# Designs tried in a protein design chat: VH-VL binders against Rho GTPase-activating protein 11A (ARHGAP11A). Part 5

Target 1, 191 residues: Rho GTPase-activating protein 11A (ARHGAP11A), of Homo sapiens (Human) (q6p4f7r49to239)
Amino acid sequence: VPFNALPHSAVPEYGHIPSFLVDACTSLEDHIHTEGLFRKSGSVIRLKALKNKVDHGEGCLSSAPPCDIAGLLKQFFRELPEPILPADLHEALLKAQQLGTEEKNKATLLLSCLLADHTVHVLRYFFNFLRNVSLRSSENKMDSSNLAVIFAPNLLQTSEGHEKMSSNTEKKLRLQAAVVQTLIDYASDIG

## First folded at step 11 (VH-VL; from j4 with heavy chain Y101W)

Design k4
Fold by ESMFold2, last read:
Structure k4 (fold): chain C 191 residues (1-191), chain A 123 residues (1-123), chain B 111 residues (1-111)
Amino acid sequence: as target 1 above (191 residues)
Amino acid sequence: QVQLVQSGAEVKKPGASVKVSCKASGYTFTSYYIHWVRQAPGQGLEWIGYINPSGGDTYYNQKFKNRVTMTRDTSTSTAYMELSRLRSEDTAVYYCAREYWDESGYYDAFDIWGQGTTLTVSS
Amino acid sequence: DIQMTQSPSSLSASVGDRVTITCKASQSVDYEGDSYLNWYQQKPGKAPKLLIYAASRLQSGVPSRFSGSGSGTDFTLTISPVQAEDFATYYCQQSYDTPLTFGAGTKLELK
């Protein structure tokens, strides 16, 4: 299901955000101190059970382990039928990261102005949440660089994971992570 | 000392119910899932299900879905498993086991086991 | 259900031997680069004891003569060299899908 078609909750200052995203991020904020949040594996059998409960509208996230919720959040973005960062902007976003140091951030944020208004609201909500996680990195050990590496393949999925590692493949992965890191570090400036 | 201590052996007739207790000590009870596993005489291990002590959420092996109930009491750090409508094939040792996790995550391995509760179901 | 086939069902060894026990899953138990396969030792009248988790990770307090390897569907527990205290039954267990399932066990006996 496209993210526009999902159930939404009204969030002050952000607008209408998919309810699952609000529930997951809110639950994780209560556990923001968790070491290795998003890096540690959740239980694969519990992820399947939690997904089933969430799909049937059951409130189950408040007592779930943080790493299980984090795993669901990664799967949410990875399994969207269309990437939340539109595929037609991926090449331009990668090229923006090849500019000079100051120019790459500004160009990346300027490209975010091309996004639909609703997409901007969702991205601002989610990336602000990731920024909050990164600001607690002294406790959770997850800075914006780490989060970017983890979320880039979940947000910028256009290639299957079979692609062979080469200098060009590694460069593309590094640029994808740089896009995500810029969006985390400048979350309030998106759109 | 981290341990799980189970209630004593039970002898039951077919059609009865049994409730086995599993008291945790030496660790934070609500931080670890508890699984139940049984072992028939001379045989291997069979998973029954799990409970999250924090919220009470359960998941049961479909084989037992209509006959098993798992509960917990956080004030006494005790997990319970009740099996109803007992049959002779339910004769087994029943274990509670703590789900292990470390800094790399959850792999649903069981690092601490109770001593086992022997259930005999006979006419 | 994921079927776990363990071989051999029993095996005789002397102290000092190298022993290999295999476990085959009916489908892959890998998820995001990890293998959801665990190994236990069980002595008569005792609860199982965790040896290896995630296919190859040694549990704290378990001697380094125990090692695990494999991925996908094929896994191996190796004991080298076998010691007197290692004569027991060994079980593999998958944790990729419910119901969690165990192999039928491999009994390691003193020759």
Scores: ipSAE 0.495, ipTM 0.786, lowest interface PAE 2.3, mean pLDDT 88
Fold by OpenDDE, fold request of step 13:
Structure k4 (fold): chain C 191 residues (1-191), chain A 123 residues (1-123), chain B 111 residues (1-111)
Amino acid sequence: as target 1 above (191 residues)
Amino acid sequence: QVQLVQSGAEVKKPGASVKVSCKASGYTFTSYYIHWVRQAPGQGLEWIGYINPSGGDTYYNQKFKNRVTMTRDTSTSTAYMELSRLRSEDTAVYYCAREYWDESGYYDAFDIWGQGTTLTVSS
Amino acid sequence: DIQMTQSPSSLSASVGDRVTITCKASQSVDYEGDSYLNWYQQKPGKAPKLLIYAASRLQSGVPSRFSGSGSGTDFTLTISPVQAEDFATYYCQQSYDTPLTFGAGTKLELK
């Protein structure tokens, strides 16, 4: 399903956000203290069932384990027709991560200004959610770095994870994670 | 001790219904999914379905979807499976099982099993 | 449905032997780097007992002589060394798709 064709909800201060994203994040809000949130594997059969229900507009997230909802969120981004972080920005984003800390952050955020307004709204909403999760890292052990490693492949939709690990591949994965981490840490400044 | 204790053996006629109980003890009942699996005499294992911790969500094997109902009572820490329109082919040992989870997540693995309930369906 | 094929259907071994049981899925049961494949042991008149989950994770309380390996469609359960109490029927189970399905079982008998 195309991103724009998904049901959207109006969220104050963020704009129009896919309803699923809103529902999922809202459902997880009371569970952000859960250790290993987004790291724990969910039930695949339940993920499939949840996805089916969501696609049919059924409210089902409230009865699902947090790890299943988390899994569904990862899947949501991974299965978008195009990566939420556009492929044409990947090279520049990765290069930005190789700069000094201040320049890195500035460059990354400047690049985010090239994103479509709708994408900015969605990313701001989601990354602020992740930031909130990261702020509870003393409890959940999921700081922005950990979350970035988990979400980078899903947000960038890269296929490198299926290849034999080389030094170059490892470097690329680290840079991808760094991009996502920067966006989490500076979520409010995206766009 | 963590355990699941099931109700006793049942003998039913074709067309009848049976309701098997599964009482949990030694752990937080409302934190785990319960699955049901059966095993015909001398045969392998067949998955029937699951019920979530709250009892508000169930999923049934399509083979049983129209004949099986799973419920749970939190006050008594008991799960139930009802199978209707019984057939001779339903003769089997029925197991309730707890779905395991840990820091790694869910894999739909069953770590605690009831002792089984023998159902005999005969005319 | 995902079909689970175990091999062999029966196996004879002596105490101290190394035994390997194979389980093949009709399609991959991997998801996000994990294999959704579990192994159980069942003795006559008893409920199955979980041995391995996620293809290679040893269930708490299970002896280390049990090990699981594999990914995708091909999985193995290894018992080494076999002990007297290990003679039983073993089942693999996939949890990648509904309905959950089990292999037909492998009966390990004393030689």
Scores: ipSAE 0.863, ipTM 0.948, lowest interface PAE 0.5, mean pLDDT 95
Fold by OpenDDE, look of step 11:
Structure k4 (fold): chain C 191 residues (1-191), chain A 123 residues (1-123), chain B 111 residues (1-111)
Amino acid sequence: as target 1 above (191 residues)
Amino acid sequence: QVQLVQSGAEVKKPGASVKVSCKASGYTFTSYYIHWVRQAPGQGLEWIGYINPSGGDTYYNQKFKNRVTMTRDTSTSTAYMELSRLRSEDTAVYYCAREYWDESGYYDAFDIWGQGTTLTVSS
Amino acid sequence: DIQMTQSPSSLSASVGDRVTITCKASQSVDYEGDSYLNWYQQKPGKAPKLLIYAASRLQSGVPSRFSGSGSGTDFTLTISPVQAEDFATYYCQQSYDTPLTFGAGTKLELK
């Protein structure tokens, strides 16, 4: 299902956001202190069951373990027909990460201005959520760097995980993570 | 210290129902999924289903979906499995089991088991 | 349903031996870098006991002579060296898809 064809909810200050993201993030709000949130493996069978229920419009997230919901969020981005961070921006985003700190942040955010308005809204919503998670890193041990490593493959939908690891592959993964980390740290400035 | 204690052996006739109890102690009952597994005499293990910590969510093996009901009583830290329309093939030892989790996550592995409840279904 | 095939169905060993039990899934049970495959030990008249979870993670309290390996569809439980208390039936179990399914078991007997 195309990203724009999904059910959306109107969220104040963000705009129209996929309803699933809103529900999932809302459900996780009370659990952002959980150690290893998004790192912990969820139950695969429950993940499948949850996905099925969500696809049928059943409200089931409130009773699910946080790690299952977190897993469902990762899967949501990974299974989009196209990566939420469009492929045509990947090269420029990665190059931006090789600049000095100030220039890196500026360039990354400038590149985010090339995103479609709807995408910007979704990313601001989601990355602000991740930022909130990262702000609790003293408890959950998930700072923006850790979250970036976890989400970069899901948001960019790279196939590097299926390739043999090389020095170039490692570098690329680091740069991808850096992109996501920058977007988390400056979530409100996206677009 | 951490244990699941099940109700005693049951003898039922075909068509009847049975309700097995599983009382938890030594841990936070409301933090763990409970699964049910049975084992026919001399046979392997067969998964029946699970119930989440709150009792509001269940998933049953399709084989039992129309005959099994799982519930929980938080006040007594007890899980229940009811099986209806019993058949001779339902003769087995029934186990409740706690689903394990740690900082790495859930793997639907069962670390604590009840002692088992023997069900005999005969005319 | 995912079929779990264990091999062998039974084997004899002596104390001190190295024993290997295999479990093959009809499809991959890997998800996001983890293998959702568990190993249990069961003795007569007793409930199963968890030995290994996530293919290779040793359950707390289980002796280090037990180890698990494998990924995808092929998994192995190794006992080395076998002790007198290890003679029992062993089961693999997949948790990748419902219904959860177990292997038929491998009975380890004293030679």
Scores: ipSAE 0.831, ipTM 0.925, lowest interface PAE 0.6, mean pLDDT 94
Fold by OpenDDE, look of step 12:
Structure k4 (fold): chain C 191 residues (1-191), chain A 123 residues (1-123), chain B 111 residues (1-111)
Amino acid sequence: as target 1 above (191 residues)
Amino acid sequence: QVQLVQSGAEVKKPGASVKVSCKASGYTFTSYYIHWVRQAPGQGLEWIGYINPSGGDTYYNQKFKNRVTMTRDTSTSTAYMELSRLRSEDTAVYYCAREYWDESGYYDAFDIWGQGTTLTVSS
Amino acid sequence: DIQMTQSPSSLSASVGDRVTITCKASQSVDYEGDSYLNWYQQKPGKAPKLLIYAASRLQSGVPSRFSGSGSGTDFTLTISPVQAEDFATYYCQQSYDTPLTFGAGTKLELK
C-alpha cells in the first residue's frame, strides 16, 4: 500500500500522520522504559496476526506486548513501497556523514529540507518519538546510536540481509546508522 | 516454585465437551501468554492455540477453531481450555504451557508446562 | 503449514557419545536475524522440557552439553557428552508461522 494511501490522523504540531504510526507510538509511550525496546524480538506469529488486524481496521495494539508493537513498527517502514528516506538522497546523506561533526549535522539537516512536506511531518513525528525513547536510555539501554543501527535498514530499505558482508558493506551500514542517529538527535530540526 | 497445575483426567463420550483447567503459581500470571498443546497416545505434539495475558485475545489453530475456547481467570490465576463436539481422535494428553520471554524477546517457546490432562473419548 | 522433519526418528548412543539430531523446516523460519526454532526434551509420562530457543540460545538451567545451531531451514541439536539422564525423545518446534508445528520427534536410546 502506498504511503499516502494509508489512513492518516491529524496530530497537533505535526500534521497528518499515518494512523498506524500514531497508534503504535502512542501505545509504546507507556513502555519507553522497557529494556531493549525495538531490539527485543517480538513474536512473529503475533506480528502477523496484529498486522492482519490493523489492515482490517481493528484496534488491537493496546493489548499487545510492547515488543510486538515495536516489531510491527519496524516492519511497517520496511514494507513501504519506497523507503521513507528517499533513495535519491541516500548518496548525499551518506557523504554528509563523512564530514566533521558540525558540518555533518548541518549537511544532514539541510538535505532533509529536500524532503516532501508530508514526509518531513512523518519523520519529525517518528524521530521525535525515537528521541524520547533514547532519552530513557539509562533504563531501556537504547540510546540514539542503538536505535539508529536498528532502524537504518528499515528506513533506507537496504539489502543488508541479502548481501555478503564486506568492508564496504560495513562502512555503508555505519554511515546509514549515522544518518538515522543524526535525525534522531535533531528530530525537531528536520525539514 | 513456578508451576502450572492442571485438572484431572477426563472420560467423555463422543459429542460431549470438556473443560480443562490450568492453575498458575509462583509467578505473575498476567504477564505471560498461555498456550495449549496436545499429544495423542504414542504421537507427537500438536499446537492448539494461545491466549494473551488479559484473556481478551486468543488465537486458535484452524483445526480447532470452531470447537475450542480458551479463557482466563485472573482472580484465581487459572487458564481454561474447552473443547466441544469431542471425537475419538481428541483422545490425548492436553498440556497448558507458559510462553517464555526474556531480555532478547519472545520466541513462542514454552518454558513451563502443566503436568498434562488425559482425555479419553470413547463410546 | 510449515512441516518439520526430524532425523533420525531414533538413534542409539552410549554415555559419553556425541549425538546430533537434525530438524528441517519446509520453509525458512528466520525473521530479522533470528531463527524461530525451539528444541524440547520429553521423557515418558512427563511434559516436554524446553532446551533451546531461537535455534541456539540455551534455556536457563539446561546443561551446557546441549547446544543448538542452524538457520533458515536446517537446524541441529547436539548433545555432547551424552549423559544417562539424556535418553528421551527430542522435538523441534517452529514459531515462525501459525499453526505452530513440531517435528515428529527423535528418540534417543541407550545402546
Scores: ipSAE 0.826, ipTM 0.917, lowest interface PAE 0.6, mean pLDDT 94

Design k4
Fold by ESMFold2, last read:
Structure k4 (fold): chain C 191 residues (1-191), chain A 123 residues (1-123), chain B 111 residues (1-111)
Amino acid sequence: as target 1 above (191 residues)
Amino acid sequence: QVQLVQSGAEVKKPGASVKVSCKASGYTFTSYYIHWVRQAPGQGLEWIGYINPSGGDTYYNQKFKNRVTMTRDTSTSTAYMELSRLRSEDTAVYYCAREYWDESGYYDAFDIWGQGTTLTVSS
Amino acid sequence: DIQMTQSPSSLSASVGDRVTITCKASQSVDYEGDSYLNWYQQKPGKAPKLLIYAASRLQSGVPSRFSGSGSGTDFTLTISPVQAEDFATYYCQQSYDTPLTFGAGTKLELK
């Protein structure tokens, strides 16, 4: 189901955010010091069971292991029928990261001004959460570069088929991570 | 010494219920999921479900529908599995097993098993 | 449900032999670069004992003569060299999807 059709919660300073995203991020905030948060594997069968419970409106996240919640959060973005970062902006976002050091960040943030207002609210909420995780990297070992590598394939997914590793593919993956890292590091400037 | 110690053998008639206990020792009970697995005589292994001792949430194999209930008592570090409306095909050894995890994450392998509880269902 | 097919169903070997046991899942059991496939040893009247998790990771205290390999749908447990204490039944188990399912077992017997 599209993200705008999901149940939403009103969040001060951010607006209406999908309730699942609020629940997952607030639960993980209680465990933000967890080493390897988002990197460590969660239980795949529990991830599927938790997803089923969430889809049926059952509360289940407060007692779940942090790495299971983290896995569910990654899956949430990966499985959206349309990417939260609109696919028609992906190429421009990648090109922005090929600019000079100062220009790449400004261009990336300027492109975020093209996003619909609702999308901006959700992205600001989520990327500020990731920024908070990265600010605790001395404890959890997850800086913005690490988080970007993990989340890039979840946020910038394509409908393209099988791709083999090549110099072009490697460059694309590097640029995708750079986009996500900029959005984490400058989360408050999105939109 | 990490152990799971189960309650003793049971003989039941069809239609009755059984409640098997699984007492954990030597580790933090609430840090590990407990799964239940059964093995009919001369047969392979069949998964029944799991419980999270921390919050008590459960997940059951659909085959057992509303016949199985898993609970736990954190004050005694004991997990329980109750199977109701027993049938002769429920005759098996019932195991509790601890879910393993390490620094790389969770793979739902079972590193510590109880000794098994033999259930015989006969008329 | 994911069906787990083990082969062979039984196998005769001598101490010192190299033995391979295969396990095929009816669908891929891979998720995010890991294979959710585990191996157990069971002796008569005893509970199963974990040997290998995540397809290839050796459980602590298990001798290095046991090894696991494979990905996707096809997995192998290798015992080399077989020792007297290794005569038992071996089960694979997938943990990718519920219900968790086990292979029917491979009985390793003395030749």
Scores: ipSAE 0.467, ipTM 0.767, lowest interface PAE 2.3, mean pLDDT 88
Fold by OpenDDE, last read:
Order: sequence, then C-alpha cells, then structure tokens
Structure k4 (fold): chain C 191 residues (1-191), chain A 123 residues (1-123), chain B 111 residues (1-111)
Amino acid sequence: as target 1 above (191 residues)
Amino acid sequence: QVQLVQSGAEVKKPGASVKVSCKASGYTFTSYYIHWVRQAPGQGLEWIGYINPSGGDTYYNQKFKNRVTMTRDTSTSTAYMELSRLRSEDTAVYYCAREYWDESGYYDAFDIWGQGTTLTVSS
Amino acid sequence: DIQMTQSPSSLSASVGDRVTITCKASQSVDYEGDSYLNWYQQKPGKAPKLLIYAASRLQSGVPSRFSGSGSGTDFTLTISPVQAEDFATYYCQQSYDTPLTFGAGTKLELK
C-alpha cells in the first residue's frame, strides 16, 4: 500500500504523517540511547506479528522491543510500492555526492525540492528522527553515517547490496549512503 | 545464579486443566520473553508459545489455540502456562525457557530453561 | 510450517573425533543477512542447552569445540574434538516463522 493511502496523523510542524511512522518513532524515542539501534537483529516472528497487528489497526508497538520496532520501520520503507526517494532522482542524487562538501550538501538539498510536498513532509519527519538518534551516537554508536548505511537500501530500494560486489557496486553503495547521510544531517532543510 | 524453577509433576484426567508455574531468579524478570516448549516421552521438542516481558502480549502455536493461556506475575517473577481440555497426547515434559538477547539482537534462542514439569494425562 | 530435517538421526563416535551434524530447513530461514537457526544439546532427564544461535554464534560459556555454519536451508553443527561430556542429543531450531520448529534430533553415542 502506498504510504499516502495509509492512515495518517496530524503532526505539528510536519503535517500529515503516516500514523505508523509516528507511532514507531514515538515508541523508539525512549530507546534512542540503545546501542546498535537499527543494527540489532529483531525477532522475525514478532516482526511478522507486529506487522499484522499494525495492518489491522491494533496498537502494539509500545510494548515491543526496540529492535523489533526498528526492524518493522526498515521493512516499512523497503516494502513500499515505490522507493520513498524516487528512482528518477537517484542518478542526480548520487552525482551530487561526488561534489565538494559544501556543494554536495547544497545540491542534495536542492534536489530534495523536486520531491512531492507530502514526501517532503514524511522525509523531514523521519530524517529528523534519525538525526536525533545520531545525536546520541556517543551512547548508541549510531552516527549519521552508520544510520545511512542501514537505511539507504530501504529508502532507495536498490538491490546492489545483494549483487556480486564490484568496485562499481561498492562505489554506488557508498554514494547511496552518502545521500541518506546528507539528508539526516540536514533533515530540517529537506524540501 | 540465573535460573528458572518450575512446579512439580502433575497427573490429570482427560478434559481437566493444568497450570504450570515457572519462577525466575538471578536476573531482571521483566526484561525477557518467556517461551514454553514441551517434549513427549521419547519425542522431540514442540514449541507452545511465548509471552512478552510485560505479560500483555502472547503468541500461541495454533495447535494449542484456545487451550493454552500464558501469564506472568511480576511481583513474584513467575510465569504461568495453563493448558485446558487435556488429552492423553498432552502427556509430556513442559519447559519454560528464557529468550536470549545480546548486542546483536534477538534470534528466538532459549538460553535458560526450567528443569521441566512432567504432565501425565491418563484415564 | 517449516520442517527441520536433521541428519543423521544417530551416530557413534569416539572421544577425540570430529563430528558433523546437518540440519535442513524446508525453506530459507535467512532474514536481512542473518540465519535464524539455533542449536541445542540435551542430555537424558535434563532440559536443552543452547549451544549456537544465529547459525554460527557461539553461546557464552560453550566450549569452542562447538561450531555452527551454514545459511539459507543448509546448516551444520561441528564438534571437534568430541569430549566425553558431549554424548547427548542435539537439536536444531528455526526461528524464521511460526510456529517455531525443531529438528527431530541427532543422538551422539559413544562408540
């Protein structure tokens, strides 16, 4: 189901955000300090159970382990019908990462202005959450770079990580991560 | 130090109910899922279900659906499994087990087990 | 349900031997780069003991002579060298899907 067809919640300063994202991020807020958040493996059977409950509108995230919620969050983006970062922007975004630092950041954010308004709102909300997680990296060991590596495949929905590794593949993965890292670091400036 | 201690052996008639207790000690009871597994005489292991740390969430093997109830008492660090409408096929050793977790995550592996409770169902 | 098939059902070995037990799942038990497969040891009259989790991670306190390998549907538990206390029944367990299921077990006996 497209994220715009899911139940939404009105979030001050962000707009209408999928309720699941709001609930998931809110539940994880108390666990931002957890070491390896989003890197730890969750229970697959509980992940499936949680997803089922969420799909039926049942509240269940508040009592779930952080790693299960984190897993569900990653899966949410991965299983969208289309990547939340549109495929038609991927090439430009990757090229932007090959610029100097200042120009890279400006170009990346400028490209984000091409996103649909609703997408901008969702991404701004989510990346701001990730930024908050990264700000606790001294405790959780998950800086924006680490988080970017984890979420890039999910947000871009690319399969390069499952292909035979080559120098080109490695470079592409690195650039994809760089895109996500930039968006995390400058979450408030997206769109 | 870390252990699960289960209640004693039970002998029941078909149609009856049994409630097995599992008392935890040596660790933070409210930080771990508890699973239940049984083993019929001379047979392998069969998973029954789990209960989350708070006791508010359970998942049961469909095979036992509507016959099993898992609960927890935080004040006594005790988990319970009740099985109703007992059958002769329910004769087995029942184990409670703690689900392991570490910095790598959860894998639904059981690192601490109770000593087992023998249930005999006979006419 | 995911069926877990262990091989062999039983085997004999001597102290000092290298023993290999296999476990095959009816479908892949991999998820996001991890294999949701665990190994247990059980002695008569005792509860199972966790040896390996996530296919290859050695549980704390378990001797290094135990090792696990594999991914997807094919997994292996290796004991080398076998010690006197290792004669027991070994079970694999998948945690990829409900219900959680165990292999039928492999009994390791003293030759």
Scores: ipSAE 0.862, ipTM 0.948, lowest interface PAE 0.5, mean pLDDT 95

## First folded at step 14 (VH-VL; from j4 with light chain Y96W)

Design p3
Fold by ESMFold2, look of step 14:
Structure p3 (fold): chain C 191 residues (1-191), chain A 123 residues (1-123), chain B 111 residues (1-111)
Amino acid sequence: as target 1 above (191 residues)
Amino acid sequence: QVQLVQSGAEVKKPGASVKVSCKASGYTFTSYYIHWVRQAPGQGLEWIGYINPSGGDTYYNQKFKNRVTMTRDTSTSTAYMELSRLRSEDTAVYYCAREYYDESGYYDAFDIWGQGTTLTVSS
Amino acid sequence: DIQMTQSPSSLSASVGDRVTITCKASQSVDYEGDSYLNWYQQKPGKAPKLLIYAASRLQSGVPSRFSGSGSGTDFTLTISPVQAEDFATYYCQQSWDTPLTFGAGTKLELK
């Protein structure tokens, strides 16, 4: 199911955000100090059970382990029919990261101005959440670089992204992570 | 010492119910999922389900879903499994087991087991 | 349900031998680079004891003569060298999907 067809909640300062995303992020904020949040594996069997409950509208996130909620959140973006960062912008975003140090962040944020207002609201909400996680990296060990590596395949991977590993593929992966890191570090400037 | 101590052996007739207890000690009870596993005489292991002691949420093997109820009492650090409408095929040793996790996450392995509760169902 | 097939069903060995037990899942139990496959030892009249989790990770307090390997559908538990105390039944268990399932067991008998 596309993210714009999901139930939404009105969130002050951000607008209408998918209710699942609000529920997951607010639950994880209560556990933001968790070491290895997003890096540690959740239980695969519980992830499947939890997803089924969420799909049927059952409230279940408040008692779930943080690593299980984190896994469900990664899966949410990975399994969208269309990536939340539009696929037609991926190449431009990667090219922006090949610019000089000062210019690459500006170019990346300027490209975010091409996003629809609804998409900007959702991305601003989510990336501000990730920024908050990164600000607690002394406790949780998850800085923006770490989070970017984890979320790049969940946000920028298309259905045909099964390329053989090479030096060009490694560079592409580094650029994808750099895009995500810029969006985390400059979350308030998206759009 | 981390341990799970179960209630004693039970003898029941077909159609009855049984409730097995599993008391945890030596660790924070609400931090670990509890699973239930049974073993019929001379046979292998069969998973029944799990409970999250923190919120009481459960998941049951479909084979048992309409006959099993798992509960817990956080004040006594005790998990319970109740099996109803007993049949002779339910004759087994019933174990509670603690779900292990390490710095890399959850793999749903069971690091601490109770001593087992023998259930005999006979006419 | 995922069927777990262990081989052999029983095995005789002498103290000092190297023993290999295999476990085959009816479908892959891998997820995000991890294998959801665990090994237990069970002695007569006792509860199972965790030996190996995530295919190859040795549980704390388990002797280093136990090791696990494999991925996907094919997994191996190795005991080298076998000790007299290793007489037991060994079970593999997958945790990739519910219901969690165990192999039928491999009985290790000391000669």
Scores: ipSAE 0.593, ipTM 0.825, lowest interface PAE 1.8, mean pLDDT 89
Fold by OpenDDE, look of step 18:
Structure p3 (fold): chain C 191 residues (1-191), chain A 123 residues (1-123), chain B 111 residues (1-111)
Amino acid sequence: as target 1 above (191 residues)
Amino acid sequence: QVQLVQSGAEVKKPGASVKVSCKASGYTFTSYYIHWVRQAPGQGLEWIGYINPSGGDTYYNQKFKNRVTMTRDTSTSTAYMELSRLRSEDTAVYYCAREYYDESGYYDAFDIWGQGTTLTVSS
Amino acid sequence: DIQMTQSPSSLSASVGDRVTITCKASQSVDYEGDSYLNWYQQKPGKAPKLLIYAASRLQSGVPSRFSGSGSGTDFTLTISPVQAEDFATYYCQQSWDTPLTFGAGTKLELK
């Protein structure tokens, strides 16, 4: 199901956001300090159970472990019919990461202006959440770089993880992570 | 010392109910899932279900879904498993087990076990 | 349900030997780079003891002579060298899907 077809909630300052994202991020808010948040593996059987409940509109996230909720968030983006960062922007985004720091940031954010308004709202909401997580890195050990490595495959939906590693593949993965890191660090300027 | 201590052996007739207790000590009871597993005499292990740390969420093996009830009392750090409508086939040693987690995550592995509660169901 | 098939059902060994036990799942138990497969040791009249989790991670306090390997559907527990206290029954367990299921067990006996 396309994310724009999912139930949405009105969030002040962000707009209409998928309700699941709002609920998940809200639930995780009290657990941002959790070490290894988004890195730690969740229970697969509980992920499946939680997903089923969420799909049926049952409120279940408040009692779930943070790692399970985090796992659901990763899965949510990965299982979108199309990557939330559209494929037609991937090449340009990766090229932007090869620029100098200032130019990189500027180019990345300019490219984000090509995103649909609804997508921008969702990404701003989510990346601001991730930024908040990263600000607690002294406790949770999850800085923007770590989070970027984790979420890049989910947000870009690349298949590189299934390919044999080469120098080119590794470079691509680094560039993908860099894109996500930039978006986390400058979440408020997206779009 | 981290441990789970279960209630004593039970002898029941078919159709009856049994409630087994599992008292935790040496760790934060409200931080870990509790699972229940049974083992019939001379047989392997069979998973019954789990209860989350708060006690507000349970998941039962479909085989037991209509007969098993898991609860926990945070004030006494005790988990309970009740099995109703007992059958001879329910004769087994019943274990409570703590679900392990570490910095790498949850894998539904059980690191701490109770000593087991023997249930005999006979006419 | 996921069926877990252990091989062999029993084996004899001497102290100092290298022993290998296999576990085969009826379907893959991998998820996001992890294998959701655990190994336990059980002695008569005692509760199971966790040896290995996530296919290859050694549980704290477990001797390094125990090791786990494998992914997907095929997994192996290795004991080398076998010690006198290692004679027991070993079980694999999948945690990829409900219900959680165990192998039938492998009994390691003294030759």
Scores: ipSAE 0.787, ipTM 0.901, lowest interface PAE 0.7, mean pLDDT 94

